# Ledger of designs, part 38: VH-VL binders against q8ka87r5to149

Target 1, 145 residues: q8ka87r5to149
Amino acid sequence: PNKFTVKAQEALQAASMLASSKQNQQIEPEHLLSVMLGDHDNIACQIARKLETPVDTLLSVVDREIDRIPKVTGASATGQYISSDLGKVFDTALKEAEQLKDEYISSEHLFIAMSEAGVKVSKLLKDAGIDRNAILKVLTSFRGS
Short names: E, the ipSAE of ESMFold2; O, the ipSAE of OpenDDE; V2, 0.75 times the mean of E and O plus 0.25 times the DockQ between their complexes.

## First folded at step 11 (VH-VL; framework fv_diridavumab)

Design u2 (at its last look DockQ between E and O 0.84; V2 from the best seeds 0.00; counts 0 for: pae E 3.8 > 2)
Fold by ESMFold2, look of step 11:
Structure u2 (fold): chain C 145 residues (1-145), chain A 120 residues (1-120), chain B 111 residues (1-111)
Amino acid sequence: as target 1 above (145 residues)
Amino acid sequence: EVQLVESGAEVKKPGSSVKVSCKASGDTFDVYAISWVRQAPGQGPEWMGGIIPIFGTANYAQKFQGRVTITADDFAGTVYMELSSLRSEDTAMYYCARDRWGYLYGMDVWGKGTTVTVSS
Amino acid sequence: QSVLTQPPSVSAAPGQKVTISCSGSSSNIGSRYVSWYQQLPGTAPKLLIYGNSNRPSGIPDRFSGSKSGTSATLGITGLQTGDEANYYCGTWDTSLSAGYVFGGGTKLTVL
């Protein structure tokens, strides 16, 4: 795949805006997970609710972790760059899209990647019962109707 | 595959400004940074700043803060660098370069460069 | 001068091996991925190594990279006359003036 879907791009832009609002230059998987779970219409939120995950509790934990990310103020505070952990999520999402022969990297690929990339949010998701197999099972049930 | 093309060479007077463009073509993975790197004769490369076009946010090297502005036009697939208050020390080759995943993996695609000459 | 320190020059005969070091700090090499660039006379820099040790497509396996702590190393085996160039390390520095930094460069002579 060469591109993210429009919905995936919107989530990435929202993660960038969240990082900016928290005075974080480094965009982390926590920012992406927060905006995806916090949007009722995002497929990640829909999957988590179908799995009966306590989404508000998960979101509170993720938002607390964001508050621990270093803040940068001053003349250069508006600049941003990708963290190494978010890079791992992107690499994992690309592999998922390629394995499934999908033309675009989607919100679903990003959500799977956050559970599977071996980053801090991966443990949070797996402790909440969210992993690759659980996500794929829910996605299959959505296609049945 | 991806190629980067800078706008043509410029000759400028001291105290003026220059605006150079960088047009990207070919396949991309969306989340990349475009950096501007200059190299004066006989010297090594010097990073001036960059932008992640999908986010529209720019980063600047401290040395150039206040003199350089980097912007992106995602419709045109083009990034611009404007350097103001030019002086003779700004005479150099100017490159644009692409970094995948927003400054994470180094600059894998480089333009051929364009010369900016500052002379009275 | 340069945040990343490289030896100014290195030389060896064709067929031999050289290494080029790059020394930094915890705010750069210690926390971010290192890249290496080759610059032949009159040309733009070319990426040789990314992510500390990965080769882009088209780079032969006689070029290698590694990182330990706050230091990185470029290795070149089977030296050829065409390897004569300047070599630069590069990485993102996360200190108060966050941005990309290049090493001072190493001139490789094949004699």
Scores: ipSAE 0.747, ipTM 0.886, lowest interface PAE 1.2, mean pLDDT 90
Fold by OpenDDE, look of step 11:
Structure u2 (fold): chain C 145 residues (1-145), chain A 120 residues (1-120), chain B 111 residues (1-111)
Amino acid sequence: as target 1 above (145 residues)
Amino acid sequence: EVQLVESGAEVKKPGSSVKVSCKASGDTFDVYAISWVRQAPGQGPEWMGGIIPIFGTANYAQKFQGRVTITADDFAGTVYMELSSLRSEDTAMYYCARDRWGYLYGMDVWGKGTTVTVSS
Amino acid sequence: QSVLTQPPSVSAAPGQKVTISCSGSSSNIGSRYVSWYQQLPGTAPKLLIYGNSNRPSGIPDRFSGSKSGTSATLGITGLQTGDEANYYCGTWDTSLSAGYVFGGGTKLTVL
């Protein structure tokens, strides 16, 4: 698949806005994870809560990581680009969608990708007990309900 | 197959503005960047700027900052590049090109180019 | 001048191997993926290599790319007359004025 679900697109846009508000020119996985976990309607947040993850604590850690991202000032602050880490997340999400035989890249795939892409947020999620297997188990329970 | 179709050739006077369009067709990714790259006769390609439509944010080369404006119309699947205060040295072929993940992996699809001639 | 430095020209006979270097800095090649482009006369640039060493579909394995530190290299084996073209390296520069940058280009002549 080469298309994202509407919800996934909205999450990406929200991540962009967050990055902008933080004067970050690079959009990082941390931005995406922050907006996903901060949105009760996002599947990532629902999965984390189902796993009994202390979401607010995790969100706080992620936000602190965002504060460490380099800031830009002036007109250049408005121009954003995808970080190499976020690119890895996208590539991994694409593979996950293919593996699950899904037509679109969804927030589920992005969340799995963030846990498996071997980037900074992957470690944060792993430390919180969130990995691909845990996520899939919860998703199975959601779909069976 | 993804294609980029650019608007037609332009002939402009010094001091005027030119606006070139780039329409994407085919099965495109939702997350991509459209860059504008120009090439003067006998010169190499020069990146002018780009936009990631899903984010709505544009990046500009410092050389063209304040003189170039890049916009996207998602409904029309079209990206625009407007260059103002045209000079003779702006005479060049202007290409639009796509990058899959926002300037990460290089420009894999190119338009055929739009010739812009600036002359008195 | 171009941010990325390439030799202005290289030449070799058919069947031989050539390499084209691309030298940058920590803010560009050192931080981001390098791409290579082939431009035949009268045509738009064509992506040859992306992600330092990957070939898009349709690009023969005669073309190869590598990156080390702040430098990248394009390799062409089994040189053919049709390979005569200009070759450009490119990457994203993460400096204060972030943007895409191209090398100055290398003209490949097949003798």
Scores: ipSAE 0.910, ipTM 0.949, lowest interface PAE 0.5, mean pLDDT 95
ESMFold2 (binder alone), look of step 11: mean pLDDT 89; pTM 0.927
ESMFold2, look of step 12: ipSAE 0.294; ipTM 0.746
ESMFold2 (binder alone), look of step 12: mean pLDDT 89; pTM 0.928
OpenDDE, look of step 12: ipSAE 0.910; ipTM 0.949

Design u3 (at its last look DockQ between E and O 0.90; V2 from the best seeds 0.81)
Fold by OpenDDE, look of step 11:
Formats: sequence, structure tokens, C-alpha cells
Structure u3 (fold): chain C 145 residues (1-145), chain A 120 residues (1-120), chain B 111 residues (1-111)
Amino acid sequence: as target 1 above (145 residues)
Amino acid sequence: EVQLVESGAEVKKPGSSVKVSCKASGGTFDVYAISWVRQAPGQGPEWMGGIIPIFGTANYAQKFQGRVTITADDFAGTVYMELSSLRSEDTAMYYCARDRWGYLYGMDVWGKGTTVTVSS
Amino acid sequence: QSVLTQPPSVSAAPGQKVTISCSGSSSNIGSHYVSWYQQLPGTAPKLLIYGNSNRPSGIPDRFSGSKSGTSATLGITGLQTGDEANYYCGTWDTSLSAGYVFGGGTKLTVL
């Protein structure tokens, strides 16, 4: 599956807007994680809260990392592209979707991917007790309710 | 299999503008980047610019900055490239090409190309 | 004046091995993934290698890619007459304005 759900696409668009507001030309996993955790309607935020993760604290850490991302000025600042780290997240998300036999890449897959892709945000999530197994357990509880 | 279908050949006068379209089979681009690459006779490929439709932002090669405009219509599943102030040296084959993650992994799907001829 | 430098031509006999170099800088090859393209006469470029060393589906293992520092290399083993084509390296570049750049191309002749 190379298709994203509407919800996942909306998260990516929000990440793009956040990056733009920060004058970042590269869209990073940190941008995506920030908008997902900051959205109460996003499954990532709901999972984190179910895990009793201090979401506000985690968001603060992620935002500090965003502030470290290089900034661009001028006309070139309007042309955004996907970072190598975000690409790794997408590849991992695709693999997760395939493994779960899903037809689309969803916010769930992206969140799992961010925790497992071996990028900077992966460490942040692991430090917060968020990994693939923890996420899947919560998802199972959501589906059983 | 995804295919990129480009609009037909164009013959233009110097100083005019040309707009070429690139339609993806299936009607969606997701997080792909669509690039425009031209190739003049006997020359290598030259990247002009690209767009990641989901983000709505375009990147342009400095050489074409201010003269090229790349836009996307998600509903039509189509990307457009407009080149203005045409010159004879703009005569070339114009390709649209897809990159999986926004220019990250190379262009894996190419259109057949659109010939643009600029002559007085 | 291509940002990426390739030898203009290489040649070898069938069955032999050839290598094509691509030289760049820290703002492009040094920082971003390199792709390689094959272009047969009268056709659009075809992706051979992505992510420095990965082959898309359908590309035989005779084709290989590597990157070290600010340089990349395309390797072709077991050269076939059908391999006669132009080969281009490409990558993202952030030296001035972010954009994709191609090498000048290498014409491969099978003797």
C-alpha cells in the first residue's frame, strides 16, 4: 500500500504548515510528531494519553528539537521537501501497514514508524515509554471497546 | 501500475508561454513529488522544478526562477508546468516524473515526454 | 557546467565490467541520496539506482551503486550490448536554492 488515509494526509499537511511557520524547508519527523500529539483527535495523541505519557512534556521536548532545525529565508523558503529522516519514517510506516495487512498508511502506522524508524524522534518516544508493542496494545484496547 | 500522461506536442513563438500538463493514472499523488525535467536535443536532462501536491509547495531551479510556474490540481490528479517568455533554446522534450518521497529516492516513473518547439 | 561531474564516455567489450563516477560536493552528494538513470536512445530516463545503492524492481543485479564522501559510482558487470546508453547521476542539492541536479552524463559504448 502506497496510499495514505485522509487523516494521515491531514497530519502531513499540518506538519508542512508547522514547518513553514518555523521557516523550515525540510519537513522532519519532529514536525509530524508535534502536530499529531498536539491534536486531541489524532490517534497518536489518544494512544500517548492512554499510556499515561506526559504529552505536554513530550511536546515541549519535540518543539525544542524543531527549534534546532535549520531555517531558510527568502523565496526559497516556500519550497518544502521531505527530510531523509521523514523518508525513513514513511518507509517504516509502509512496512507496518503491510505487516498489519492494511490497504492504507494511517496515523497509527506513522506513529508506530516514528517509534521504530531509528531516527531522533524514535529515541524521544522510547524514552517516554512508547514503542511498537505499547502502541499495539493500546490499539487493541481501542478496537475492543 | 501508475502512469504519467502528458499533454500533446506544442509549437510556440518566441516570447509566448506554454503550459504542459501531467496526469497520473489513479488520480492521486499522495506524498509523491512531481518534477519537470527537460532535455534539449543532444543535451542531458535538466531539472526545472517540482511540486509535492499534498504540501502545495513548489521548488524551482534557479535558472528558471520567475519564468516557470508549477501547480497541482488534486481533484484532477494533474500537475501543470507553465514556462513563459519562451526562447529558441527552450526547444526540448519536457518530461514529468514522479519521486516517491518528495525528491528523496529519485524519479521512478516518467511520462513519455512532451515536445515543445520554439521557432519564429 | 553540471553541478555533478561525470566522465563523458566509457567503453568496454561484452561481458566486461565498467564503472561510472559521479563527483559532487558536500551540499549535494555529501548530504543527500544519489540516484542513477539509464537513457536508451529515443526513450525517457529510467531509474537504475536509488538511495545510493538500491535497485528498483526489474533492475538486474548487474547494476550496482555506491557512495563515499562526495562521490558516487555506478557499476555494471556482465556488460551487454543492450547496456549501450547514456547514464546520469542525480541528487538533491542545497548549495543555493534547494533543487534536483543531474550529472553531465556518460555515454557507454559496448565494443
Scores: ipSAE 0.902, ipTM 0.947, lowest interface PAE 0.5, mean pLDDT 95
Fold by ESMFold2, look of step 11:
Structure u3 (fold): chain C 145 residues (1-145), chain A 120 residues (1-120), chain B 111 residues (1-111)
Amino acid sequence: as target 1 above (145 residues)
Amino acid sequence: EVQLVESGAEVKKPGSSVKVSCKASGGTFDVYAISWVRQAPGQGPEWMGGIIPIFGTANYAQKFQGRVTITADDFAGTVYMELSSLRSEDTAMYYCARDRWGYLYGMDVWGKGTTVTVSS
Amino acid sequence: QSVLTQPPSVSAAPGQKVTISCSGSSSNIGSHYVSWYQQLPGTAPKLLIYGNSNRPSGIPDRFSGSKSGTSATLGITGLQTGDEANYYCGTWDTSLSAGYVFGGGTKLTVL
């Protein structure tokens, strides 16, 4: 697939808006993770809470990492670009969508990819007990009774 | 198959402006960038600027800052480039081009280009 | 003058191998992925290599790319007369303001 679901696009737009509010031209996986976990209705937040992850603590760590991202001010500050780490997340999410035989890249694929792409947030998620296997188990249990 | 189509060739007077459109066949925007690249006769390609349409903000090459404006109409699947204060040196082929993950991986789809001729 | 430096020309006989270098800085090649483009006479540029070393679908494995530090290299083996073209490296640059840059180009002649 070469296309995101509407919900995934909304998360990406929210990540861009967060980056702008922090004067970051470079959009990082940290921005995406923050907006997804900070939205109670996002599947990523629901999965993390089912795994009994201390979500507020994880968000605090992610927020501190966002504050360390370089800031750009002045006339040249209006544009944005995607970091190489976010590119790795997108490539991994595409592979997950293909493995799961989905036509679109979804919020679930993005969340799995953030745990599996080998970027900084991957370590944060795995240290919190969130990886591909754990995420897939929760998704299966959401279907069960 | 994604294709990019620029608006038709233009002949302009010095001091005027030109606005060129770039429409993606299939009309879809993801997290890709649309860049504008020009090439004067006998010269290499020159990046002018670009936009990631879902984010709505543009990046400009320093040489063109203040003369170029790039905008996107997400509904129409169209990106526009306007170059002002035209000079004879602006005579070139103008391409739009797409990079799949913003500006990250290089431009994998190119339009056929459109000529802009600035006659004195 | 481009911030990415390429040799202006290279040449070799059919069947041989050439290497084209692209030299930049920490604000471009050192921090961002490198692409390579082939431009045949009278045509738009065509993406040849992305992400430093990956080939798009349809690009034969005679073309290879690599990156070390602030330099990138395009390799072409088994040269064919149809490889005669201009070759450009490209990358994102954040030295003063964020923007894409192309190298000055290398004309490959196959004699």
Scores: ipSAE 0.664, ipTM 0.860, lowest interface PAE 1.6, mean pLDDT 89
ESMFold2 (binder alone), look of step 11: mean pLDDT 88; pTM 0.921

Design u4 (at its last look DockQ between E and O 0.84; V2 from the best seeds 0.00; counts 0 for: pae E 2.9 > 2)
Fold by OpenDDE, look of step 11:
Structure u4 (fold): chain C 145 residues (1-145), chain A 120 residues (1-120), chain B 111 residues (1-111)
Amino acid sequence: as target 1 above (145 residues)
Amino acid sequence: EVQLVESGAEVKKPGSSVKVSCKASGDTYDVYAISWVRQAPGQGPEWMGGIIPIFGTANYAQKFQGRVTITADDFAGTVYMELSSLRSEDTAMYYCARDRWGYLYGMDVWGKGTTVTVSS
Amino acid sequence: QSVLTQPPSVSAAPGQKVTISCSGSSSNIGSHYVSWYQQLPGTAPKLLIYGNSNRPSGIPDRFSGSKSGTSATLGITGLQTGDEANYYCGTWDTSLSAGYVFGGGTKLTVL
């Protein structure tokens, strides 16, 4: 269903705050990926590190993409909305949760979705060697430990 | 089944304010938008503004900017719309409506509407 | 007057097909998903189409939606007397300030 884990919700809220600080009215997958990779306690960051991804380098690339997002000024800057790309990520995350027979959409599903949704961040993750199979392999190792 | 329950009909004087509530019940989403849409007699729907509760940020139509305030109480599962400096032309049916993923896919659940009448 | 332009009215006999157009611009229909709403007399609008061409559960396949460029179209086949209503297109708009916009509406009369 359309229920998110507490950690996933916190990541979304953090993405919103990041977007606000960048004067972005639309919340993009780049915002979400940035806050997830920047949080050592987030499963996405842990997965990336387990994959030996240069997280700081990837984070830098993502932040550069954020800087390209249109900015708004004035009172209109206070109202935020979900971008179509982020919507695609959410739809994909929902499918992933269903496929994995999980009750909630978690940061794991969001991270998988970002790699598979066919949006800009998907290419960034792919270029970094991060795809659904790689993520699932790491998750299996986490659960087996 | 998700339902939106709005507060009762309002009769107001010009220059006053009205605050309408919209309570969501049932199996609700964590990520959604609640929009306020009004419809004057014989006219089409008009979007006033909305809020995405998880973000706590509201968007307003330019026409109502500075005169409408939309807030959310997550604990109560309720969204509020306050319209100030009421005029006769504000007489309308006021609907709250839910949209999945924050305005992306259309308003799939609607309240029954709240009639607001502004008269001297 | 309205950001999205619809024909004021359309009519057809039962069993026939009708189409309702919705014209916008690059800042709305050209960049965002289009939704369609049906409004029966004395009732709240009902979502018919979302994401340009998707039907919510409970909406019969007689209703279809499409988008091309800055225009959208609602199609209704096998017209029934119960389809007589007002129909509105809607979408997100970022021309000035981000917000939702509705079309002016189309009254469908079943002859």
Scores: ipSAE 0.900, ipTM 0.947, lowest interface PAE 0.5, mean pLDDT 95
Fold by ESMFold2, look of step 11:
Structure u4 (fold): chain C 145 residues (1-145), chain A 120 residues (1-120), chain B 111 residues (1-111)
Amino acid sequence: as target 1 above (145 residues)
Amino acid sequence: EVQLVESGAEVKKPGSSVKVSCKASGDTYDVYAISWVRQAPGQGPEWMGGIIPIFGTANYAQKFQGRVTITADDFAGTVYMELSSLRSEDTAMYYCARDRWGYLYGMDVWGKGTTVTVSS
Amino acid sequence: QSVLTQPPSVSAAPGQKVTISCSGSSSNIGSHYVSWYQQLPGTAPKLLIYGNSNRPSGIPDRFSGSKSGTSATLGITGLQTGDEANYYCGTWDTSLSAGYVFGGGTKLTVL
């Protein structure tokens, strides 16, 4: 797969908007995780709540990390790019979609990838009990399989 | 597989503008950048700018800021580069190239290039 | 003059090995992935190495890449006459305004 679902695209666009509002030129995994956890209807938020993760606490930690990201103003504040860490998340999400034989890269794949890609938010998620196996178990229970 | 095709070669007068298109075909990622790279005779490649269509933002090399405009028509899978106030130094081969994941991994697909000649 | 510095030329005999260096700074090589491109005469550049050290499908393992600090190196072993080309490093740079930069290029001659 090399295309994202509509819901995944919407999350990526929201992450871009968040980065812009924080004057960040690099879109980081922290931005993506923040918008996904902050949306009550996003599958990432639903999974974290099913796992009994203190979502508001995790979200506040992520938002503090976003505040530490360098800000860019003036002429160089136009345009954005994807950070190397977010690229690692995308590569990991692609591998997850391939392993699960899915046609598109989805919000679920992105959430798994943020826990497994070895980036800063991966440690935050794993310390909160969120990893690939935990996420997959919850997804199975949502489908009644 | 992905292929990129630039529009045809152009001959322009100094002070005019040129607009080159780049059409992508085949299965491409939804998150990608299209860059414009030029290469003057006997010189190395020079990045002019690029766009990440899903975010709708363009980045420009400082050297070209104010003279270059890059836009995307994502419905048609086409990216445009317009270079204004042409000078003889703008005579070059112009390439479009795709970067996987928005500038991160290098340009893995290149068009064959199109020439722009600026002469009096 | 490019912010990424490469030797202008290198040469070696068929079967030998060669390395091509690329020197930058913390705002480019030090912070971002490095790519390498081969350009045969009359053709577009072709990606040889991405992500500092990975080969795209179809690139033989005679080509290798590495990065240390603010420097990157392309290695080519088992040189063949067909390897005669210009070689460019490239990376993202954030020193003044964000943008992609190429090295000045290295012409490889196989004698």
Scores: ipSAE 0.410, ipTM 0.794, lowest interface PAE 2.9, mean pLDDT 88
ESMFold2 (binder alone), look of step 11: mean pLDDT 89; pTM 0.925

Design u5 (at its last look DockQ between E and O 0.03; V2 from the best seeds 0.00; counts 0 for: pae O 10.9 > 2, placed apart)
Fold by ESMFold2, look of step 11:
Structure u5 (fold): chain C 145 residues (1-145), chain A 120 residues (1-120), chain B 111 residues (1-111)
Amino acid sequence: as target 1 above (145 residues)
Amino acid sequence: EVQLVESGAEVKKPGSSVKVSCKASGGTFDSYAISWVRQAPGQGPEWMGGIIPISGTANYAQKFQGRVTITADDFAGTVYMELSSLRSEDTAMYYCARDRSGYLYGMDVWGKGTTVTVSS
Amino acid sequence: QSVLTQPPSVSAAPGQKVTISCSGSSSNIGSHYVSWYQQLPGTAPKLLIYGNSNRPSGIPDRFSGSKSGTSATLGITGLQTGDEANYYCGTWDSSLSAGYVFGGGTKLTVL
């Protein structure tokens, strides 16, 4: 695969907008996780709720981490870029799409990648009971219907 | 591995515009910054601007502000650079380049470049 | 001309060592990571050093980078004929109208 689904693109755009609204020049995995879990129609939110994760608590922790990200204001605040950690998430998501033989990188791949890429949100997700195996188990149960 | 391919060479008259495309192959395109860098004969490289294709956020060097427009077509996996009001000093090799870290660590993948020649 | 100042040329024999300096300001080198690029004749620039001192995969350890204050240095040891190229430093500049900037370049001649 070499591009994102429409839903994944929407999540990435929302993450960019969140980073901008927080005056963050770097788009971090925390931004992506916040927008995905904060949208009740996003597959990530649906998976977390199926796993009985306290999503509101997890969101509040992620949002506090976002508030700790450095702010850039004034004339030098022009521009925005993808952080090194988000790049690791994208690389991991590509590998997941390849392993699952999917044509596009989806919201599911991004969510798995956030748990598996070894970035700060990976620990938050795993402490909340969300990892690759848990996510795949839920996805399998969705198909069983 | 990611490869970047610019559109073909152009010959243009002064006062016209040129639009050059950059397409990525062999990886995810939408997740990183794409910069446009030009190099006139015998000169060093000169950053013109860049874009984060996912957000559509573009940045332009002050020298080119008002003459350059950089856009992305996420569905086509393509970034475009349009330079208007061309003059002879715009004759150069034009490169697209990818920064995995969105301007943080520099440009790690470069196209081979395309020549734009401006002459009467 | 360039806000990043490099010596215009440097030369040494094969097997020798050279250093290439890049001088900037607090709004660029002083605040942002420095990268170095090698441009062989007739080719696009190639990333040589990123994040002040890191080498991409495939760059031999005889290339090194460092940064102190508003200056950066590229070091090349064990010079080879194939190292003959132009070398450019690059970084983000956050002054008035933010953007990426390259140094003026250093031509390395290997005699």
Scores: ipSAE 0.005, ipTM 0.547, lowest interface PAE 10.7, mean pLDDT 84
Fold by OpenDDE, look of step 11:
Structure u5 (fold): chain C 145 residues (1-145), chain A 120 residues (1-120), chain B 111 residues (1-111)
Amino acid sequence: as target 1 above (145 residues)
Amino acid sequence: EVQLVESGAEVKKPGSSVKVSCKASGGTFDSYAISWVRQAPGQGPEWMGGIIPISGTANYAQKFQGRVTITADDFAGTVYMELSSLRSEDTAMYYCARDRSGYLYGMDVWGKGTTVTVSS
Amino acid sequence: QSVLTQPPSVSAAPGQKVTISCSGSSSNIGSHYVSWYQQLPGTAPKLLIYGNSNRPSGIPDRFSGSKSGTSATLGITGLQTGDEANYYCGTWDSSLSAGYVFGGGTKLTVL
């Protein structure tokens, strides 16, 4: 019943962990973007680097946004929930997966969704020159190599 | 360049307590997790616990639960580690270290360490 | 005795490649990002690799990291005399007593 790939699930778990460590009850797109960009093995990080995005700078901006997220006492991974913004990202990711005729939502779909879902991280990515077209172009190059 | 400045060397008697400080120079601790890691002579590093100063929430290794207290003074940009009921095996170099993303991305800035010697 | 297992020592000649393994479990390496630390004699540990395979600024591309399953590997190519040091892996452990854990360390000798 899980709609996510294993790697996507791993990223979500990492995002949950980050949120937990920051005492955030809500898991936000910022958490997910942070862990994806911070993982060289994640396709999102590889795409960003291929686009010559200053990943470290972008990561710093994302982390600063995370620091602004409300904190609650007693927050834990088991007590966390998906934020409305992250929900929007998931919905958008699902549409992307369907459009690309993929059975599961991957990190690629999540990354595209984050750039297109109209949430805070979408603006951050667009300001960095990252949008659906740019991502797809890089993905095409990856597939051809 | 951000540096972590730790307090000076300590010599303590068994059963006493020690409190080591870690202050950020050239920056703040606000957005980071500050961990305390000790290293006994000839041994590897051992994580004791950490704190995210902006929230004041501390995490501790099970081995030190009830004996270590980590606190932060946001105004002073300083994190503290207090270890009580000292014993000879607590003799070690005590480092503070920064992690920019909770405890996920690793400790990218380290203090020079504070030597704590416990002897009769 | 360490939660993460490393070979106690490795050695190679200058210019050669070495690898250092780090073995854990599903609750640590299997679920969390791995970091590697270099420690020169008389100095504090230095972050070498974070997020499994990322290099901090100033770390040359001779150093690489990877993770597969519950194991991680540090690779060093073009070995230099200055690489002689102790190397530690580290990661978060989500077991009942959640916390950061280090490997036992590997002493790298440059022959």
Scores: ipSAE 0.006, ipTM 0.599, lowest interface PAE 10.9, mean pLDDT 90
ESMFold2 (binder alone), look of step 11: mean pLDDT 90; pTM 0.931

